# VHH binders against Transcription initiation factor IIB (tfb), part 6

Target 1, 335 residues: Transcription initiation factor IIB (tfb), of Methanocaldococcus jannaschii (q58192)
Amino acid sequence: SVDYNEPIIIKENGEIKVVKIGELIDKIIENSENIRREGILEIAKCKGIEVIAFNSNYKFKFMPVSEVSRHPVSEMFEIVVEGNKKVRVTRSHSVFTIRDNEVVPIRVDELKVGDILVLAKELPNIEEDIEIDKKFSKILGYIIAEGYYDDKKIVLSYDYNEKEFINETIDYFKSLNSDITIYSKDLNIQIEVKNKKIINLLKKLRVKNKRIPSIIFKSPYEIKKSFIDGIFNGKDAKVFVSKELAEDVIFLLLQIKENATINKKSINDIEVYEVRRITNIYTNRKLEKLINSDFIFLKIKEINKVEPTSGYAYDLTVPNAENFVAGFGGFVLHN

## First folded at step 17 (VHH; from L05 with G100P G109A)

Design M01
Fold by ESMFold2, fold request of step 20:
Structure M01 (fold): chain B 335 residues (1-335), chain A 123 residues (1-123)
Amino acid sequence: as target 1 above (335 residues)
Amino acid sequence: QVQLVESGGGMVQPGGSLRLSCAASGFTFSDYGMSWVRRAPGKGPEWVSAISYSGGKTYYADSVKGRFTISRDNAKNTLYLQMNSLKPEDTALYYCARSPRSWGYGWYAMDVWGQGTQVTVSS
């Protein structure tokens, strides 16, 4: 079972989003007419939700969830692997390792530092026709990461050396007949844009939540890539104060066949997350099935006993697959 | 040494007011945008308000707009947050933070943080 706060990417009612597994499951159980109990487990049937699971070809797909469950717990284990990816799970839960070139489950209480775990290298890239273009998607990423807007204006700030992106921003909003005002002070540039149509679009996309909108998770590769470029402002790394946004970004990076390392820092009890993009990830395995798999194999750095977030641990049933992807960095968990 | 020191926190009843101050030292205060960020117990940080280097531009999160007023006195190297009509959900540690940019708004990489001052809104 998995901690309340662990991120999981889901498909629900045609929308793709990253949610906290505990929030999802608590809602399903509390809205269910037919809760079943098996010892300490509360179990509810689940319809209309898909999660990411791997199949016998070692490829990830969205697959339906049949049941959800929760049970009280007093302890969790935080597993940290290379790249500082992490997940909190119960002692009795199984994750995946590799033995004799086969991906097999292993219980958390059998793990030790140095063991190899299976994580996601790539996630399914579902691409639907959408109404937004590459230029807007890049600006949208920048607004979510660093921008401000209200009922009257959109505000973006830049360093003077970001001339190409500044010009792209100006050109885009000019093409929409926007009222644009540019301020400068020392090495800083601020662009204020008045355009009610765009502001209403940002409201519809709920951009103030500072989360990746579902339309981006469902977009073509080039739209996803442009959005990510906007988030990172053309750089290889970005510091996030929002853990939820950092989690969203990591799942989106996996959809475009990139990956990341994470560096957590605390400043006066404020935790921030530096996410550094990694391309061209290689496996040290020679079997074609593993080379062509959606898996990356990472060494455990730490196993720590921690407190549960909610007093409960959570799980999902994915028929036939018996696995799902969750956690900060995309862990493969047995169900 | 660059330093930010908050003060003015305390306990107040719903509907009450508090004024937070942040004393800055070790840098040219008037060159930098400044922000207030808060952290409620068990929650992540939430940006509250920002003010430009000159005080000419101010920005607010929707949750505080109309109730909070950010200001600065560049002659005294001090940032302020006037908090009116306080609600229980405003209970948090409030931090002042320096932006590397002149118009310090939104979720941005703040490079200097204070220690925080506690605001508690309770009956």
Scores: ipSAE 0.535, ipTM 0.818, lowest interface PAE 2.4, mean pLDDT 88
Fold by ESMFold2, look of step 19:
Structure M01 (fold): chain B 335 residues (1-335), chain A 123 residues (1-123)
Amino acid sequence: as target 1 above (335 residues)
Amino acid sequence: QVQLVESGGGMVQPGGSLRLSCAASGFTFSDYGMSWVRRAPGKGPEWVSAISYSGGKTYYADSVKGRFTISRDNAKNTLYLQMNSLKPEDTALYYCARSPRSWGYGWYAMDVWGQGTQVTVSS
């Protein structure tokens, strides 16, 4: 079972989004008419939700969830692996390791520092035909990361040295016959754009939530890549004050076959998350099935006892597969 | 020594008002955009408002628009937040933060943070 705040990418009613597993499961249980109880465990049937799980070919797919569950707990264990990816799980929960070139479950209470865990190297890329072009997707990423808009205008700020992106932004909005005003102070540039159609699109996509819109998770590779480039502003690292946006970005990076390291810092009780892109992924495995898998194999750096966020731990059932992907960085968890 | 120090927090009834101040030192205050960010108990940080280097442009989160007013006095190196019509949902630790950009918005890139001042709105 996993902690309330652990991120999980799901498909629900045609939308792909990252949610907190505890929030999802609490809602399902609290809205269910038929709760089954097995001791302290509360169980509800689940329809219409898919999660990411691996199959016998070691490939990740969206797969249906049949049941969700929760139970009270007094302790959790935070497992931190290489790249500072982390997940909080119960002592008795199983994660995956590699043994004799096979991916096998192992209980958290059997783990030690230095052991190898299985994590996601890449995630399934569902690509729908969408009506968002490559240039807009890059600007959309920048708006979500750093931009402002209201009913009248969109506001984007740049350093002068970001000349290529500044020109791309200006050219894009000029191609849409937008009113553009440019302000400068020293080496800072601000671009203000009046375009009612784009503002209405931002409202429809709920950009004020500062989360990755579902349409991006469902977009073609080149759109996802362009959106990510906008988030990162052409750099290989970005600092996020929003943990939720950082979690979204990690899952999207996995869809485009990239990965990341995470550096958490606390500044006056404000936690910030530096996400650094890694585009060259190495495997230390020689077996062809493992080389061609969707897995990366990372060593455990820390195992820390921590308190549960909600007093509950959460789990879900993926029939046949008996696993799912969750956690900050894409851990593979047994169910 | 680059420093931001907030003050003016306290307890207030719903519907009341408070004025927060943030004293800046160790840098040229008038070159930088500034923001207020808050963190409610059990929640992540939430951007509240931003102001450009000159004070000529201001930006607000939807949750506070019309109730809060950000301002600055560059001669006194001080940032302000006037908070009116306060609600229990405004209860949080309020931080001022410096943007590396002159225009203010872009709170994910804030490079200097204050210690915070507590605002509690309780009946």
Scores: ipSAE 0.533, ipTM 0.823, lowest interface PAE 2.5, mean pLDDT 88

## First folded at step 19 (VHH; from M01 with Y108F)

Design Q05
Fold by ESMFold2 at other seeds, look of step 20:
Structure Q05 (fold): chain B 335 residues (1-335), chain A 123 residues (1-123)
Amino acid sequence: as target 1 above (335 residues)
Amino acid sequence: QVQLVESGGGMVQPGGSLRLSCAASGFTFSDYGMSWVRRAPGKGPEWVSAISYSGGKTYYADSVKGRFTISRDNAKNTLYLQMNSLKPEDTALYYCARSPRSWGYGWFAMDVWGQGTQVTVSS
């Protein structure tokens, strides 16, 4: 079972989004007509939700969830692997490791620092036809990461050194006959854009939530790539104040066959997350089946006892797969 | 040496008002955009409002627009947040933050944060 705050990418009613597993499961249980109770375990049937799980070919795909569950818990274990990816799980929960060239479950309480865990190298890339082009998707990424908009204007700010991106922004909105005003002070540039059509599109996409819209998770590779470039403003690393946005970005990177390292910093009691993109994926093992798999194999750096977020631990059932992907960085968890 | 110190938080009934202050020291206050960010218990940070280096431009989250007013006094090195018509959902720890840019807004790298001042709105 996993902690309340652990991110999980889901498909629900054709929409793809990242949610907190505890929030999802609490809502399903609280809205269910029939809660089954097995001791301290609360169980509800689940319909219309898919999660990512691997099949016998070691490939990830969206698979239906049949049941969700929760139970009270007094402790959790935070597992940190190479690249500072992490997940909080119960001691009796199983994750996956490699034994004799096969991917097998192993209990959390049997893990040691230095052990190899199986994580996602890539995630399913759902590609629907969409009416968002590469230029807009890049601007959208920048707006979500750093921008502002209201009913009247879109506001983007740049360092003077970012001339290529400044010119791209100006050229794009000029091509749409937008009202553009540019302000300069010292080495800072601010671009204000009045364009009602674009503002209405940002509203439809719920961009104020500062989360990756479902349409991006369902977009062609080139659109996803352009959106990511907008988030990172052409750089290799980005500091996020929103953990949720950082988690969204990690899952999107996996869809485009990239990966990242994470560096958490605390400023007073505010935690921020530096995400650094990487394109090299390493494995320490040769196995023909695993070479073509969606897996990456990472060593455990830390195992720490921690308090549960909500006093509950959460789980879900994926029939015939008995696994799902969750956690900050894409851990594969046995159910 | 660079420091931001918030004050003015407290308990207030729904519909009430509070004025938050943020005293800045150790840097040229008038060169930087400033923001207010809040964090409710058990939740992540939420950007509230921002103001440009001169005070000439202000920005608000939809949830506070029309109720909150950000301002600054560059002669006193002080940032303010006037909060009116307070609601229970405004209950949070409110932080003052400095933008590395002159305009301040959004989630780009705020590099200096205060300790926060608690605002509690309850009957």
Scores: ipSAE 0.497, ipTM 0.805, lowest interface PAE 2.6, mean pLDDT 88
Fold by ESMFold2, look of step 20:
Structure Q05 (fold): chain B 335 residues (1-335), chain A 123 residues (1-123)
Amino acid sequence: as target 1 above (335 residues)
Amino acid sequence: QVQLVESGGGMVQPGGSLRLSCAASGFTFSDYGMSWVRRAPGKGPEWVSAISYSGGKTYYADSVKGRFTISRDNAKNTLYLQMNSLKPEDTALYYCARSPRSWGYGWFAMDVWGQGTQVTVSS
């Protein structure tokens, strides 16, 4: 079972989003008319939700969830692997390792520092017809990462040395007949854009939540790539104050076959997350059968006892796969 | 040394008011945008408000718009947050933060943070 705050990418009612597993499951259980109880477990049937799971070919796909469950717990274990990817699970929960050239489950209480775990190398890239082009997707990424908007305007700020992106932004909004005002102070540039159609689009996409919109998770590779370029503004690392946005970004990077390391820093009890893009992790620990798999194999750095977030641990059933992807960095968990 | 020090927190009834202050030192205050960020118990940081280097531009999260007013006094190197019509949901540790740019945003990559001042709104 898994801690309340662990991120999980889901498909629900045609939308793809990253949610907290505990929030998802609590809501399903509390809205269910029939709860089955098995000892301390509360179990509810689940319809209309898919999670990412691997199949017999070691490829990840969205697969339906049949049941969700929760149970009280007094302790959790945080597993930290290479790249500082992490997940919080119960001692009896199974994750996946490699034994005898096969991917097999292993219980958390059997793990040791140095053991190899299976994580996602890439995630399925479901591509739909999307009404957002590459230029807007890059700007959208920048708005989500650093921008502001209200009912009247969009506000973006730049260092003057970002001249190419500044010009791209101005040219794009000029092509839409937008009212553009530019302010400068020393080497700092602020651009204010009035365009009611674009502001209404940002509201429809719920950009105020500063989360990656579902339309991006469902977009073609080139749109996803442009959006990521906007988030990172041409750099290989970005510091996020929002853990949820950092988690979204990690899942999106996996969809474009990139990966990242995570560096948590604490400043006066404020935790920030530096996400650094990594291009070639995949060459390590290859196995013949698994060369074309969607897996990456990472060593455990730490196993720490921690307190549960909600007093509950959470699980879900994927009947054809018996696994799902969750956690900060894309852990594969057995159900 | 570059430093930000918040003050003015406390306990207040719902519907009450508080004024937070943030004293800045060790840098040219009037060159930087500033923000207020809050952290409720058990939750992550939430951006509250931002103000440009001159005070000419202000920005607010939807949850506080119309109730909170950010301001600055560049002669006194001080940032303020006037908080009116307080709700229990406003209970949090409130941080003052410096933007690396002249304007603040709804999201931040702040390079200097204060230690925070506690605001508690309860009956």
Scores: ipSAE 0.545, ipTM 0.819, lowest interface PAE 2.4, mean pLDDT 88

## First folded at step 21 (VHH; from L05 with S52D)

Design U01
Fold by ESMFold2 at other seeds, look of step 22:
Structure U01 (fold): chain B 335 residues (1-335), chain A 123 residues (1-123)
Amino acid sequence: as target 1 above (335 residues)
Amino acid sequence: QVQLVESGGGMVQPGGSLRLSCAASGFTFSDYGMSWVRRAPGKGPEWVSAIDYSGGKTYYADSVKGRFTISRDNAKNTLYLQMNSLKPEDTALYYCARSGRSWGYGWYGMDVWGQGTQVTVSS
């Protein structure tokens, strides 16, 4: 079972999004008319939701969830692996390791620092035809990461040295007959854009949530890539104050076969997350048998006892697969 | 040397008002945009409001629109947040933050933070 705040990417009603597993499962249980109870365990049937699980070919796919469950707990364990990817799980929960050239479950209470865990190297890339192009997708990423909008305007700020991106932004909005005002102070540039059609699109995409829209998770590779370039402002690393956006970005990077390292910092109880992109992933732990798998193999750096976020631990059932992907960085969890 | 110090927090009943202040020192205050950010119990940080270097442009999160007013006095190196019609949901630790740019809105480049001042809205 996993902690309330652990991120999980799901497909529901044709939309792909990252949610907190505890929030998802609590909602399903509380709306269920028929809850099965086994001791302290509450179980509800689940329909219409898919999660990512690996199949017998060691490939990740979206697969249906049949049941969800929760139970009270007093302790959790935070497992931190190379790249500072992390997940909070119960003592008795199983994750995956490699034994005798096979991927096998192992209980959390049997883990030691230095052990190898199985994580996602890549996730399913579902590509639909969409109505947004590379130019808008880059600007959209920047708006989500650092922009402001309200009922009347979109506001973006730039360093003067970002001339190419500034010109791209201006040219794009000019092509849409936008009212553009540019302000300058020292080496800072601010662009204010008035365009009701674009503002309505941002509202439809729920850009104020500061989350990656489902349309991006379902977009062609080049659109995903341009969106990510907008988030990172063309750089290799970005500091996020929003943990949820950082989690979204990690899952999106996995869809384009990139990965990242994470560096958490805390200033006066404000946590920020530096995500550094890694292209052309390398691992010397890949066994010949598993060379074409969707897996990456990472060593455990830390195992820490922690308090549960909600007082509950959460789990879900994926029939036949008996696994799912969750956690900050894409852990593979047994169910 | 570079510091931001918040004050004016406290306990207030729903519907009440508070005025937060943030005293800045160790840098040229009028060159920078400023923001208020809050962290509610059990939640991550939430951007609340921003103001540009001159005080001429202000920005608000939808959750505080019409209830909060950000302002600054560049002669006194002080940032303010007037909070009216307070709700229990406004209970949080409120931080003053300096932007890395003159315009101050959003999460952009916040490199200097205060210690925060607690606002509690309850009966």
Scores: ipSAE 0.463, ipTM 0.798, lowest interface PAE 2.7, mean pLDDT 87
Fold by ESMFold2, look of step 22:
Structure U01 (fold): chain B 335 residues (1-335), chain A 123 residues (1-123)
Amino acid sequence: as target 1 above (335 residues)
Amino acid sequence: QVQLVESGGGMVQPGGSLRLSCAASGFTFSDYGMSWVRRAPGKGPEWVSAIDYSGGKTYYADSVKGRFTISRDNAKNTLYLQMNSLKPEDTALYYCARSGRSWGYGWYGMDVWGQGTQVTVSS
């Protein structure tokens, strides 16, 4: 079972989003008329939700969830692997390792530092016919990361040396006959844009939530890539104050066959997350049987006993697959 | 030596008002945009408002627009937040933060924060 705050990417009612597993499952159980109890375990049937799980070919797919469950717990274990990816799970929960070139479950209480775990190298790239062009997707990423808008204007700020992106922004909005005003002070540039059509689109996409919109998770590869480039402003690393946005970004990176390392920092008890992109991932593990799998194999750096977030641990059932992807960095968990 | 110190928090009834202050020291205050950020217990940071280096441009989250007013006095190195028509959901620890840019809005270079001042709105 898994801690309340662990992120999981889901498909629900045609929307793809990252949610906290505990929030999702608590809502399902509390809205269910038919709760089954097996000892301390509360179980509810689940319809209309898909999660990412691997199949017999070691490829990740969205797969239906049949049941969700929760139970009280007094302790959790935080597993940290290479790249500082992490997940909080119960001692009896199984994760996946490699044994004799096979991917097999192993219980958390049987793990030690240095053991190899199976994580996601890449995730399914859902590509629907979405009416978001490449230029807008890059600007949208920047708006979500650093921008402002209201009923009248969109506001973006830049360092003067970001000339190419500044010109791309101006050219895009000029092509839409927008009212553009540019302010400068020292080496800082601010661009104000008045365009009611674009402001209405930002409202429709709920950009004020500062999360990756579902339309981006469902977009073609080139759109996802441009959006990510906008988030990172052409750099290889970005510091996020929002953990939720950092989690969204990690899952989106996996959809475009990139990966990341994470560096957690604290500023006056505010946690911030530096995410650094890695385009070509290398493992020190040669597992010839699995060379074409969607897996990456990472060593455990730490195993720490921690307190559960909600007093409960959570799980879900994926029929026939018996696994799902969750956690900060894309862990494969047994169900 | 670079420092931000918030004050003016307290307990107030719904519909009431408070004025928060943030005293800045150790840097040229008038070169930087400033922000207010709040954090309710058990939740992550929520941006509230920002103001540019001169006080000429201000920005507000939808949840506070029309009720809160950000301002600054560059001669006194002080940032303010006037909070009117307070609601229970405004209960939070309020931080002031320095922007890495002169224009204010955004998280860029925001590595200087105060310790926060508590605002509690209850009957």
Scores: ipSAE 0.546, ipTM 0.829, lowest interface PAE 2.1, mean pLDDT 88

## First folded at step 22 (VHH)

Design V01 (from U01 with D31N)
Fold by ESMFold2, look of step 23:
Structure V01 (fold): chain B 335 residues (1-335), chain A 123 residues (1-123)
Amino acid sequence: as target 1 above (335 residues)
Amino acid sequence: QVQLVESGGGMVQPGGSLRLSCAASGFTFSNYGMSWVRRAPGKGPEWVSAIDYSGGKTYYADSVKGRFTISRDNAKNTLYLQMNSLKPEDTALYYCARSGRSWGYGWYGMDVWGQGTQVTVSS
């Protein structure tokens, strides 16, 4: 079973989003007309929700969830692997390892530092036609990461040395006949844009939530890529104060076949997350027998006993697959 | 040594008011935008308000707009947050934070934070 705060990417009523597994399952159980109890387990039927699971060809797909469950717990184990990807699970929960060229489950209480775990190398890329163009998607990513808007204006700030992106922003909004004002102070640039049509679009996309909109998770590769480039402002690393946005970004990176390392820092009891896009973190690791799988194989760095977030642990039933992807970094968990 | 120190928190009844202050030292205060950020128990940080380097531009989260007023006094190196019509939802530890830019809004370069001052709205 899995801790309350662990992120999972789901498809619900055609929308793709990243949610906390505990929040999702608590809501399903509380809204269910029929709760089945088996000892300490509370179990509810689940309809209309898909999670990512691997199939017999070792490829990830969205697959339906048939049941959800929760039970009280007093302890959790935080597993940290290479790249500081992490997940909190119960001692009896199974994750996946590789043994004799096969991907097999292994219980958390049987793990040791140095053991190899199976994680997602990439996630399924569902592509629908959308009306958001590539230029806007980059600006949208920047608005979500760093921008402000209200009923009257959109406000974006830049370092003056970001001239290419500044010019792209100005040219895009000029092409839409927008009212643009530019301010400068000590090598810092602020662009203020008045355009009611774009502000209404930001409202429809719920950009104030500062989360990746579902339409982006369902967009063509080039749109996803451009959006990510906007989030990172052309850099290879970004510091996030929002853990939820950092988690969204990790899952989106996996959809475009990228990966990341995570560096957590605490500043006066505020946790911030540096996500660094990577090309070579997994250099010199070759598991050639599974080359065409959607898996990456990472060594465990730490296993730590931790307190549960909510006093409950959570689980999902994915018929026929018996696995799902969750956790900060895309862990494969047995169900 | 760069430092931000908040004060003015306390316990207040719903509908009440508080004025928070943030004293800055160890850097040129008037070169930086500033923000107020709050954290409720068990929640992540929530941006509340920002002000540019001069005090000329201010920004507010929708949840506080019309009730909170950010201001600064560059001669005294002090940032302020006037909080009116307080609600139980405003209960949080309130942090003063320095922006990496002159305009305050956004998370870029925000690596200088105060220790926070507790605001509790209940009764």
Scores: ipSAE 0.649, ipTM 0.872, lowest interface PAE 1.7, mean pLDDT 89
Fold by ESMFold2 at other seeds, look of step 23:
Structure V01 (fold): chain B 335 residues (1-335), chain A 123 residues (1-123)
Amino acid sequence: as target 1 above (335 residues)
Amino acid sequence: QVQLVESGGGMVQPGGSLRLSCAASGFTFSNYGMSWVRRAPGKGPEWVSAIDYSGGKTYYADSVKGRFTISRDNAKNTLYLQMNSLKPEDTALYYCARSGRSWGYGWYGMDVWGQGTQVTVSS
């Protein structure tokens, strides 16, 4: 079972999004008319939700969830692996390790620092025909990361040295016959854009949430890549104040076969997350099935006892797989 | 040497008003946009408002529009937040932060923060 705040990428009613597992499961249980109880465990049937799980070929797919569950807990364990990827789980929950060239479950209470865990190297890249082109997707990424908009305008700020990005933005909005006003102060540039069609699109995509829209998670590789480049402003690292946006970005990176390291920093009482892209992913395994798998194998750096967020721990059932992907960085969890 | 110091927090009943101040030192205040950010107990940070380097442009989160007013006095190196019609959900630790740019909105280069001032809205 996992903590309330653990991120999980799901498909629901054709939309792909990252949610908190506890929020998802609490909502399903609260809306269920037929809750089954096994001791302290509350179980509800689940329809219309898919999660990412691996199959017998060690490949990740979206797979249906049949049941969700929760139970009271008094303690959790935070497992931190290489790259500072992390997940909070109960002591009796199983994660996956490798033994004798096989991927096998192992209980959290049997883990020690230095043990190897199985995580996602890549995630399924579902590609639909999308009416968003590469230029807009890059600008959209920047708007979500750093932009502002309201009912009247879109506002983007740049350093002067970002000349190509600035020109690309101006040229794009000019091609849409937009009203553009440019302000400069020292070496800073601000671009204000009035375009009702684009503002309405941002509203429909719920960009005010500062989360990655479902349309991006379902877009072609080149659109995903362009959007990520917009988030990172063409660089390999970005500091996020929103943990939720950082989590979204990690899952999107996995869809384009990239990975990242995470560096948590504290500025006074504010935690920020530096996400650094890693383009080269290596596997040091001899068995062809493992080499060709969707897995990465990472060592445990820390195991820490922590308090549960909600007083509950959460789980879900994937009937034909008995696993699912969740956590900050894409952990593979047994069910 | 670079420093931001918030003040003016306190306890207030719902519907009340409060004015926060943020004293800046160790940098040229009038070159930077500024923001107010808040953090409720057990929650992550939430951007509240931003103001550009001159005070000419202001930006607000939807949750505070019409109730909060950001302002600055560049001669006194001070940022302000007037909070009216306060609600229990406004209870939080309020921080001022310096933007990495002249306009204050967004999170870019926002690595100079104050220690925060507590605002509590309760009956």
Scores: ipSAE 0.560, ipTM 0.831, lowest interface PAE 2.4, mean pLDDT 88

